VH-VL binders against Lysosomal thioesterase PPT2 (PPT2). Designs and how they scored, part 1

All scores and structures are predictions.

Target 1, 268 residues: Lysosomal thioesterase PPT2 (PPT2), of Homo sapiens (Human) (q9umr5)
Amino acid sequence: SYKPVIVVHGLFDSSYSFRHLLEYINETHPGTVVTVLDLFDGRESLRPLWEQVQGFREAVVPIMAKAPQGVHLICYSQGGLVCRALLSVMDDHNVDSFISLSSPQMGQYGDTDYLKWLFPTSMRSNLYRICYSPWGQEFSICNYWHDPHHDDLYLNASSFLALINGERDHPNATVWRKNFLRVGHLVLIGGPDDGVITPWQSSFFGFYDANETVLEMEEQLVYLRDSFGLKTLLARGAIVRCPMAGISHTAWHSNRTLYETCIEPWLS
Below, numbering starts at 1 at the first letter of every chain, in headers, positions and changes, except where a header shows other numbers; Kabat numbers aren't used for antibody chains.
ipSAE, averaged over its two directions, is called F for ESMFold2-Fast, E for ESMFold2 and O for OpenDDE. V2 adds 0.75 times the mean of E and O to 0.25 times the DockQ between the complexes of E and O.
[cut] stands for letters that were removed.
Atom coordinates printed by the task and the answers are left out, and those that the model quotes come from them; centres of patches stay.

## First folded at step 4 (VH-VL; framework fv_nofazinlimab)

Design s1 (from n1a with heavy chain T57I)
Fold by ESMFold2-Fast, scan of step 4:
Structure s1 (fold): chain C 268 residues (1-268), chain A 122 residues (1-122), chain B 112 residues (1-112)
Amino acid sequence: as target 1 above (268 residues)
Amino acid sequence: QVQLVQSGAEVKKPGSSVKVSCKASGGTFSDYAISWVRQAPGQGLEYLGYIIPIFGIANYNEKFKGRVTITADKSTSTAYMELSSLRSEDTAVYYCARDEGYDFWSGSFDYWGQGTMVTVSS
Amino acid sequence: DVVMTQSPLSLPVTLGQPASISCRSSQSLVYRDGNTYLYWFQQRPGQSPRRLIYKVSNRDSGVPDRFSGSGSGTDFTLKISRVEAEDVGVYYCMQGTHWPYTFGQGTKLEIK
């Protein structure tokens, strides 16, 4: 009776990480068919985001086709960006709730302990040298690297995030906006204690200006121009903001209070 | 000044392996890729592959997959290209090249090593 | 693989006269980011290649302004407005848009 749920994992992650989430869903919505996609697991999560979008698209098409009442997406961290693109490139998606768990929707710019594991010899201030090349753009992390001190390079070189956010013009922008606007609810989740997503407000479409001062969603040109439909969705009452303190990056999918407050209400 | 300095010329027998080094100086080695290109005597340029030292990731032209291995040692700022199962057709000057620019692909191959002559003869 | 075709392969030029080299690719070189990753290199006898032009039309520092690059899509041109004796060598175009990266056959520029 409940709509199926499709789960898309994040960077260096796999379906195994969602065991607790599945338990919570089974308790509150028994009988829900939950599919955690086992694509681009572990190191494969470094593959270019457009490649991941194509692979996940092929996996979700038959699930959506078998669910005429619609489906829900729960997309974690980097997976939230994959889901953003899926909703834009699919002319026929039937997604009701798109639940984004601590995803860097406006990009990432930060030296975190997690990033130091990936880039032990680099500072955040010089990652733009690698990331804003076509070669760097063959790595998922670089697809959403958003250096506020090199915004012209980000706008010119980003092969993914700048395009799906409508920050740079693209021939498909009008179609992508129309497709994205078919979503029933955009549920944004994140918080100040995440420790990985920098700035954490990126999960809510906020981001740094050139002085590293965070400007919230309503101050972004993307929102003001309604580039892919955020202003329209907000006016429609379709955007849900659910910030929660005290949750680290790897705990968003395994915290019961977070689930009950931010996720459970949107799983019809 | 950025410099790429390669190891000296080598003469090898068919079926053996050769390992050429490329030592970087004058810039941050780990921030840039190192690519390998070869040129047979009197012929054009042919791309072999690259290594990104910071990620430890290498990729190879399909023509050479299984025979070429590109590695890097960040502690010595040195990249290596090893080619196995050598044939007479592998006789060429082997070049390493990198970019010091902030946009690697716009700046591809703006600094080259001096080249290493590898001769494969029976 | 993308085939890069240069013409002419041999280019005899009188000192002080202009020279032009064409490069054609078998596929569009426009990358998904909207940029075109086409490069021009010069190789003087006995020397390593030296990059002259990157991204179709951008000249490297230290490269004389008599060298210019132009083109779009699949057709590209390197021009030398007035050839000097030091320009003798082989010129190569290269594409960096599609894997693996490929070079043209080379154009040998000689003084006649």
Scores: ipSAE 0.014, ipTM 0.496, lowest interface PAE 7.5, mean pLDDT 87

Design s10 (from n1a with light chain W99R)
Fold by ESMFold2-Fast, scan of step 4:
Structure s10 (fold): chain C 268 residues (1-268), chain A 122 residues (1-122), chain B 112 residues (1-112)
Amino acid sequence: as target 1 above (268 residues)
Amino acid sequence: QVQLVQSGAEVKKPGSSVKVSCKASGGTFSDYAISWVRQAPGQGLEYLGYIIPIFGTANYNEKFKGRVTITADKSTSTAYMELSSLRSEDTAVYYCARDEGYDFWSGSFDYWGQGTMVTVSS
Amino acid sequence: DVVMTQSPLSLPVTLGQPASISCRSSQSLVYRDGNTYLYWFQQRPGQSPRRLIYKVSNRDSGVPDRFSGSGSGTDFTLKISRVEAEDVGVYYCMQGTHRPYTFGQGTKLEIK
């Protein structure tokens, strides 16, 4: 009776990370078919995001085909960017709710443990030198590195995020926008205590300007230009913003209050 | 300005290994990948693989995977290409070349080393 | 692997006349980011290759404007508007869109 739910994990994650989320869904929506995709797990999550998009696309097609009433996506952290691109490249997706769970939708600019693990001698101030090379762009995390002090380099070198956000032209941009606009609801979740996503407002399409002052979604050029449909979705009443304090990055998929407040209402 | 200087010519026996060095100057080493390309006498160019020195990550043409190892020493700004289980058909000039960096995707191979002749003879 | 095919393989040319080299790839060289990673190199006798053109049509600093690159998808051309004596050598196209990088077989340009 309930629409199937597809879960896409984040950087260095696997399906095991979502055991509590599955428990919550089973309690509130018993009988829901939940598929947590076991693709690009662990270190494979470092593969280029376009490669991940292709693999996840192949996995979701048969699930969507079996559910003519639609499906829901729950996409965590880096997985939210994979889902953004999935919705753009699929001409025939039937996604009702796209639930973006603390994903860096406008990019990442912060010194986190994940970055120090990958680039132990780098600081956020100099990571642009590596990430904006073609070799750096072979790593998923560099695909959404967005240095606000080198926005010109980001715009020219980003092989993924700048393109899906319509910040740089791409031959497929018009089709990607049309496809993305098919989504029923865009549910954005995140919060100030995440500790990894920097700025945390990136989860809500806000981001730093050159002075590291956060500008919210409605002040972004991508919104004002309606580059991939955010302004159109907001006008349709299709964007839901659900910020919550007190939740660390690895706890978004295992907090019951967060689930009941921000996720449960969108799982028809 | 930017310069890649390679080690001298080598003569090796079949079944042995050779290790060629490529020393970078002019700020290249930390900001760019270093690739290796070979050219057999009178023939064309063949790609071997690359290393990104700042990450220490290397990747190889599948044709040479298992025989080629590319490493880097950031402290000396030097990349190395080691080829094992040498055969007569490995006789070639081996080049290092600067691969793409952070400068707006200016592309691959804008600077080349002078080449190192490796001769494999029985 | 992507096969790069050059034509002609031998190019005798008269000084001051134009020269043209074609390069064809077995697959499209448009990368998923919208860029086309097609390069042209010159190798003079006894020297290392030197890059002339990157991303189809961009000349490297110091490359004379008599050299131009053009093309799209799978068909590319390097043109020399007026051949000079120093242009003698072997010219290679290369694709960087697909792994491994692959080169054309080379075109030997010689003065008639």
Scores: ipSAE 0.007, ipTM 0.505, lowest interface PAE 9.7, mean pLDDT 88

Design s11 (from n1a with light chain R32E)
Fold by ESMFold2-Fast, scan of step 4:
Structure s11 (fold): chain C 268 residues (1-268), chain A 122 residues (1-122), chain B 112 residues (1-112)
Amino acid sequence: as target 1 above (268 residues)
Amino acid sequence: QVQLVQSGAEVKKPGSSVKVSCKASGGTFSDYAISWVRQAPGQGLEYLGYIIPIFGTANYNEKFKGRVTITADKSTSTAYMELSSLRSEDTAVYYCARDEGYDFWSGSFDYWGQGTMVTVSS
Amino acid sequence: DVVMTQSPLSLPVTLGQPASISCRSSQSLVYEDGNTYLYWFQQRPGQSPRRLIYKVSNRDSGVPDRFSGSGSGTDFTLKISRVEAEDVGVYYCMQGTHWPYTFGQGTKLEIK
């Protein structure tokens, strides 16, 4: 009798990464139908996020239609941004818990091994020249690159994150906000030892100002303006924050204590 | 099916340069990295470097930095490895190999070209 | 650079008997993401290398289940439960955890 769970993976990832998570769910909520979506795996995770949103949307529609009591989403890393957009573009989603596992909800600004592998000679300070070009916006990682020193370029060039966060106007913004607000619970998970998501507070809608000082969610313009419903959700008691130290980026889906503390309580 | 086809054998004089090609088919060229590995006759494998065609970025093993250049032409789905200032010790079979899928960025080498023999002799 | 040491370098084996190859790294191969990027390749005479095992113990599609990989940290083993004639060749371990990627010296498996 537990609601179905849909899992959306992250950058350079696949369903294989969630084998431990599936074991934990089976132990605590036996009989739960868990679907790990095998779309945009590995290198395909670099495709533009709007393309990924369309593909994942097509996959989740029949699952949601067969679960009138609702579904839960567990969305890891980049997958959390895909799920954010899904909740906004779907007029008829029935998501109860949206569990975001260490996702860069306000964007990414950090030198990581993934970026060094893709751009060996680039630093975070100069990646904006590539990412904020039309060519760069054809790649998922650039869709959520948020350089706090070039916020004007981010606002004008981001084809994805600036739009779903309501940081730049979009014709569908009012509908996207209405749809997003249908979610039962927004469960935010992340921590200081992640090592990839920079700043780690991006997983909690915090982000750098122009001096690289982190401002928390309640100080962000998107929250203060209630651009897509964060302030309304918080007032409704629907936002859960679950930070945990000692967990590296690739371990969020395989740590039992994390699962028991931050995920298990939200899987009805 | 994914296939990597390399250019034919080369004989070069010391001090010259060689450029070996690796043409990919059966997959999306832009969706993977191409690495280069060499093997001297009767010896083991030695890594030279890689290129990520989608970004045009390349990285090299420090032992060859300054002598090796790896490039890619996305329109022909072809990667190239050029090695300059050739010495007798550079005589080897040069392989291209693909990094793809789950272990993409760690040099997983899931598919290999047939190899190109480069002989450096005076 | 990380040094990969294989033993034995020469492995004569009787058909149908088990064989094992050891690989030791000069540094831990556990990456920051918790994965261990150790690979095993087979090179038959006159052919390009073929990947058998990725991340210590995962067998590639089409590789017979008589091949298995195990180990952790710095010590790894490739085992063949019963050697067949087509297994003749050189076997290499490789690490992808530390730059630059490095290979073991190779182990030549021969039928006795």
Scores: ipSAE 0.012, ipTM 0.502, lowest interface PAE 8.3, mean pLDDT 89

Design s12 (from n1a with heavy chain A33T)
Fold by ESMFold2-Fast, scan of step 4:
Structure s12 (fold): chain C 268 residues (1-268), chain A 122 residues (1-122), chain B 112 residues (1-112)
Amino acid sequence: as target 1 above (268 residues)
Amino acid sequence: QVQLVQSGAEVKKPGSSVKVSCKASGGTFSDYTISWVRQAPGQGLEYLGYIIPIFGTANYNEKFKGRVTITADKSTSTAYMELSSLRSEDTAVYYCARDEGYDFWSGSFDYWGQGTMVTVSS
Amino acid sequence: DVVMTQSPLSLPVTLGQPASISCRSSQSLVYRDGNTYLYWFQQRPGQSPRRLIYKVSNRDSGVPDRFSGSGSGTDFTLKISRVEAEDVGVYYCMQGTHWPYTFGQGTKLEIK
């Protein structure tokens, strides 16, 4: 039988968004137990990412315990960051494939409809003033705001992303790295037409330098220093990169070709 | 039980300003977005704008072109809508409404205040 | 701005009979997240509007099951299976998908 699949949604999202994904999985892997977690839906997705990690951790423990052969994670957008932390804080996870669907793994630096809803007069150039305050860090979107023009503030103020990426020291970093490295496969999915994740290469651990030139994963200090295990995973053959053009941010979980090309091969 | 209580009726002269209050109770004030909607006598509903108290941010329908200002005071759980340069066309009942944000972010108006009649006359 | 068009604008109905109100939007109300942010409100004479339906077809708590919403894309319907005297009032559809939020012009339900 197929390993169970756990799905973690994104910002201002809910389980309803994954109805097509569930249909695709049922068609290609009939009998797969798929659990879409109904935690931190809608406005609750704005709660601090560490709070979300704790809640999702409590939900996944019994699912993993019932599947000794392992589970797969499909984590969409902001949910991919939750899953990154989950894999690091759980010293007993049995995740085989971690499938990251257009998640800002190195952070976000772009104007989006979500930001205009929250900060109508704000631009990406000035959001650092809010996000890198202690108050701002109580909101999930600020936990992965990565302003390349204020990298010193990002490194000092980020309570979540800089820590899980090993860009700033943390007492648990060695244990987090060891736990994350237990993952079977890291499947990274994203593309240039996403329209929300900025730069889109953040889904592949690429990001802007101070001149807004994108440097790919292999040029990042976190990769070169192997801060949380990316270099080790790549050497092991465990990283899969699956970019696809023509897919907007809300369509990653509902495009059949994307599913068949990037997701289906990693669901055993 | 969420309840929104608005300030009383006002009669204003053309060119003046009016500030209407909306006091929230039930639930945490910061857990919802407050929108403002008006209704001229015998007419339909018209959206003015919103405030997200948790961020202190407001956004406005461009039709009101800098005439409307929406603010919030978390210490008193009260939202305010101020409309300046009043004209007779601004005569309307002004409503505050809570935007439901639980499973979507849309300004769904699940609870409304009782309304405040603002009359603009010379 | 998205234009919301309701029909009919005046709806005389016999007590106990069904009533139906149409709402059409000038563009699709499907949001980027796949949800459709279409709402129905009831305003009884002298009262504040009250939400009846959210996201096309979901009924608010306390709303009688004789009210139902349906539709997709640009065409939506509010149905009352059997009209009661307390249903007198004006009904408005609203879209929350596109900024700014816009309302239909209203349908006045009258008992004949």
Scores: ipSAE 0.012, ipTM 0.487, lowest interface PAE 8.1, mean pLDDT 88

Design s13 (from n1a with heavy chain F55W, light chain W99Y)
Fold by ESMFold2-Fast, scan of step 4:
Structure s13 (fold): chain C 268 residues (1-268), chain A 122 residues (1-122), chain B 112 residues (1-112)
Amino acid sequence: as target 1 above (268 residues)
Amino acid sequence: QVQLVQSGAEVKKPGSSVKVSCKASGGTFSDYAISWVRQAPGQGLEYLGYIIPIWGTANYNEKFKGRVTITADKSTSTAYMELSSLRSEDTAVYYCARDEGYDFWSGSFDYWGQGTMVTVSS
Amino acid sequence: DVVMTQSPLSLPVTLGQPASISCRSSQSLVYRDGNTYLYWFQQRPGQSPRRLIYKVSNRDSGVPDRFSGSGSGTDFTLKISRVEAEDVGVYYCMQGTHYPYTFGQGTKLEIK
C-alpha cells in the first residue's frame, strides 16, 4: 500500500502532460492512487498564484484526509511554487515527499526561446516594468519574476515569491515556517539543459546576484536566516538534490531515467 | 507617439450586440494592456475591463461580466470590446485606453482613443 | 468597490485665479508595493479624457506646471495655480489600487 500521490502542473499546462509519469508510477508502485489536479489549466495557469494556492488547497484537503499515513506531492515548474505555498499555509498537511520538478524556487529571470514566444517583443531586462506593477502581480509568472538588477522593486512589489521565501516580512511567516517544516523530504530536481528555468539553479534555491553570478542555496540570505526552514531541513537530512543534464523543460515528467533516479526512490 | 484609433459610431437595437475596435500604432502592442471605459451622455466615466495582449487574458468589472467580452489580435494590433444584450442605458461613448505600458512608474490611462458613440434605440 | 467622492461638483472660477478640487476615497489607495495609484484626468467638451497627474503628484509630459497634485491615503487634491480659458472642462480623479478601477463623479470647471 503506497501513499497517494498528488500532481500539480505548471504554466500553460494540464493533467494530460503527466500521462507518462503515471505509467512509470503504475509500473514501479502498482496500486498507487495518483490524482493529477485539473485546476488552473491552460491560460487559467496565468491567474495569481495566491488564487491558485487557495483552489489547490481546497482540492488537496479531502485527499490528505483520506490518507492518514501521508501523501506525496509531485509539482512541476510553476506548480512547485504552488506546492511551496500549500505546505506553508496548511497547518495540518501530512506531506511526506515534496518532489519539485524543475521549479523556479528562487524566481525566474530568463530570455529563452520558450519565453520569447510568450513575449516576442519583451526582453528580460524590460519585463520588470510590467511585472512589478499592481496589474502585473495579477499574473502568475510575474509573481515569481525575480529581476536581479531591480531587487528593490522585486522585494517591494512581489506579492508572492518574496513573501513565501521570507525575503519580505509577513505576519504569518512564523506559522508558515512551522507548517513547511512538517514535510518529510524536499526533493529538488532540475538541470542545465532545461532551457526555460533561468537560472536553472533556481530549482535548487540558487539564484543570480546583481552581476548575474549564481549563488547557491547555502549563500542565500533566505537559507542563512532559515526564513522558512531550508537550513533546518538540510541539517535534518531532509533535502535531496537530484540534478540531471540532457533534459529539456517539457521532458521532466516523461523521462524514464529521471523518474527512476530522482522520483521513484521517494514514493513510499 | 502612441495612438489608439477606434471604429465609427453605431446605432443598435435593444437585445443586439455591438463590437467596437481599437487599433494601436506607435509603440509595441504587446507591451501594454488595453482598458475599456464608457461614458453615458452627460454622465461620468465607468470602467468595463481590460485585456493584456501578451498574455491573452482579460478581466471584467463584475457589473458587466457575462455581457462584455474583450479580445485582442496581435497580428493587426487591434483590441475589441463586444457588449451583448444591449439596453437603452448602454447608450454611451466607449473609450479604449492604454494601461500598464513600458513605464509602470506612470501607471494607467496615459493615452486614450477618440471614443465610439454607441446608441441603443428602437 | 472603492467609492471616489469629488468636491465641489461645480467650480466657477474667475480667469487668472486659482482653483482647487478635492477627491476622497472610501479606503486607502496605498498598494502593497508602497505606491498610491491615484490619477487626475481632464476632459474638455467633445474630447477624450486626458491624463494630467499620475501617482498622486506626478505631471504627465506636456501638462503645464500650473497643475499640481497632492495628498495621501484617502484624501487628494488637484490645484490649478492660475486658471486659463483652455482649462474649461470636467476633471475626474481615478483610483487604480483596487479592482475594479473607479472614478469620481467629476468636477465641472467653468469661467465666471
Scores: ipSAE 0.006, ipTM 0.462, lowest interface PAE 9.6, mean pLDDT 88

Design s14 (from n1a with heavy chain I54L)
Fold by ESMFold2-Fast, scan of step 4:
Structure s14 (fold): chain C 268 residues (1-268), chain A 122 residues (1-122), chain B 112 residues (1-112)
Amino acid sequence: as target 1 above (268 residues)
Amino acid sequence: QVQLVQSGAEVKKPGSSVKVSCKASGGTFSDYAISWVRQAPGQGLEYLGYIIPLFGTANYNEKFKGRVTITADKSTSTAYMELSSLRSEDTAVYYCARDEGYDFWSGSFDYWGQGTMVTVSS
Amino acid sequence: DVVMTQSPLSLPVTLGQPASISCRSSQSLVYRDGNTYLYWFQQRPGQSPRRLIYKVSNRDSGVPDRFSGSGSGTDFTLKISRVEAEDVGVYYCMQGTHWPYTFGQGTKLEIK
């Protein structure tokens, strides 16, 4: 029998986006119970990430309770950040594989096709003025906006990402780290042709320095300090990195080769 | 009831500037983008640009090459479109329209202002 | 810019008869998210445009069910099943997939 799979969608997304993913899972792991969480869809995906974490937490508790052998999470784009926080705030989660599909784990710094309406490319250098205000932090996209030219402002103002990454102190940090470390496997997926996640290496915990040169996960202070357990997970052999070229942001959940290579092996 | 109310008709000289206002009522001003569209007498619709008051971001049709500036004042729920270096070809009715740009699923231009006639004549 | 071409440009129709307006785009209007941002507007003489249809086939609240939209990719149609006197006006298609947003040249519906 296969463990149940819980799917968490991304920015301006809904459960309909995952019909191909569900088809693939049914073909390779017939009988798997897959629940695509239909919360914070479309415009509601702009709600503060901590509000989304609370709502998704309430939805996953009964699913996890019914599956004592464990569950898998597949979390797409912004949904990967929701799942990061979910795993930290839940004292007793039983997640085996946390599969992060092209999620900006170290943050976002760039205008993309998905965000061209909200954040024209010419304005990305000025978004820190809006996002790092108390008002801006009431919007999900600003919760993980990470301007590498204003890192001090990011560290002081981020109400979500800086806290879950352990980049700024929080009273619950030790408990959050302990809870996150309960995960069996952290499967990171992303690629250079995504076109939305900027830099694309954010999906692998890499990010820009002040010169917009990408530093990989092992060069990040959060890794070196083991702030929420990345170094410990890597030492346990629990981190899987699966980059793939040729896949655009909206295609990660609907590419069969991607599924077979990066997702299928982790659905026990 | 959502309403967009525009300022009154203007007659301007070639080379001058015009600033048209669009006051929103009935809805949350910051929840929507405001787009500007014009229509020359007897002609079709032409898109000028938009502003997202929530983020203070604006974008323009390249055809207007630095002549259009769109701004918003959230405290008065009012958007403005300023067009400079006016030519006779700029004579048109200028409309503001509400745009649900945040929500790519709902589309654009669900409510329109009544229009402002701008006449450019010597 | 994406060119939107409507046909016919002039559409005389008898009351109670069906009417059909075509709209063709110079590029596919399918966005990366799988949605097609094609809209239909009605403009009565001396009035502001009014949106009838969004995303190809969805009617706005208050729009009579005799109006319907269909199509995919680059070819779209607005149909009125039974034309009424109130339907007189100019109909425009618009694309919101590619920047800048562009309109068709308009189709004038008249009673004959």
Scores: ipSAE 0.012, ipTM 0.466, lowest interface PAE 8.4, mean pLDDT 87

Design s15 (from n1a with heavy chain I54M T57I)
Fold by ESMFold2-Fast, scan of step 4:
Structure s15 (fold): chain C 268 residues (1-268), chain A 122 residues (1-122), chain B 112 residues (1-112)
Amino acid sequence: as target 1 above (268 residues)
Amino acid sequence: QVQLVQSGAEVKKPGSSVKVSCKASGGTFSDYAISWVRQAPGQGLEYLGYIIPMFGIANYNEKFKGRVTITADKSTSTAYMELSSLRSEDTAVYYCARDEGYDFWSGSFDYWGQGTMVTVSS
Amino acid sequence: DVVMTQSPLSLPVTLGQPASISCRSSQSLVYRDGNTYLYWFQQRPGQSPRRLIYKVSNRDSGVPDRFSGSGSGTDFTLKISRVEAEDVGVYYCMQGTHWPYTFGQGTKLEIK
């Protein structure tokens, strides 16, 4: 029978957003046990990402223990970063497919109404002053704010993304890399019409340089240094890239064509 | 001057659905969230959910999940609340209220619509 | 869900006298940012609710200074220093710290 699927939602989101995804899985893989984790919903999604990782870890442990043949993760938006950290901190995860659904894997640098809710007078060019403070790092969105014009501040102040990407050294880096490399497949999904994830190539480990020119994954120091295993996974044939145009940020989990093309093939 | 104007009263039979509108004017529709709250006759206030129109992101009180859907049309600055599988206990005045984007955490509720009476009977 | 408990539920008061309404939450309303997201609303007969107080003690623009809010953690109070005829209505506390947002059951203020 099919491996269980664990779903992790995004910023200002909840399990209800995945009702169409569950319908698609039921149609194509009947009998699949799908658990949508109902933790850190709504504004609680603004809690620090390490706090969210701990809570989700506690929830996934019993699910993984009951599935010795392995599980699949579908992680949406900010949830993809939570899942990145889960795969690194868990010495015993048995994840086969990690499906990252439009997640800012290299960070976010774009004017968004999300930031206006917290910082109404701030522009993306000024947000580094808030996000790279100790106070700012208590908010999940600041944990993956990646200002390409202040990369030195990002590297020194990011309490989450810079560490999990191996962009700044950490005592646990070797163990985190070993754990992450146990994943069977890293399925990356995203597209140019998302409208929220900026740059959209962040979902594929691409990101802005200091001139705001996007450099793809293979040009990133993270990849070149193999900091957490991307180069090793790519060489193993374990990275799947599935870009799709015409899909807005809130539609990734409810588009049938996207599901059939990018998700369904990886739900063995 | 911010104003929220709701659609008119509805009388529905059990098992049907109702869709209530809330049109915003006098402010930037995209700069804030719209929350929905109901009040049964002579009773207190009960929170249903919200939508952030700019992103199309909605979230719901667990009590109403599966029956309530909140949507927004940015081109007309209008939010909608649809409640399905109506029962007599859904008879209530339904209010939309602005959750000011500058104080998102708080559920600001600084401006309210006039309310829409939904009666579920006969 | 966080339970908000108001007392009294019925509050008859003489014109010109002070009135006090209590609101207790089942959990602390202090959010991670150090703010307490506790609100007070007034609903006059036949009207929509109107916000009076936000974040425990901040009075909304146009709200008379005879209204004041106080409290911390789980225990909050709305005070009216001298009740006027237009104050008749139901008063609700609300918490915005924990999802889902929840209201107290309401306190009906009437002139005796």
Scores: ipSAE 0.007, ipTM 0.457, lowest interface PAE 11.7, mean pLDDT 88

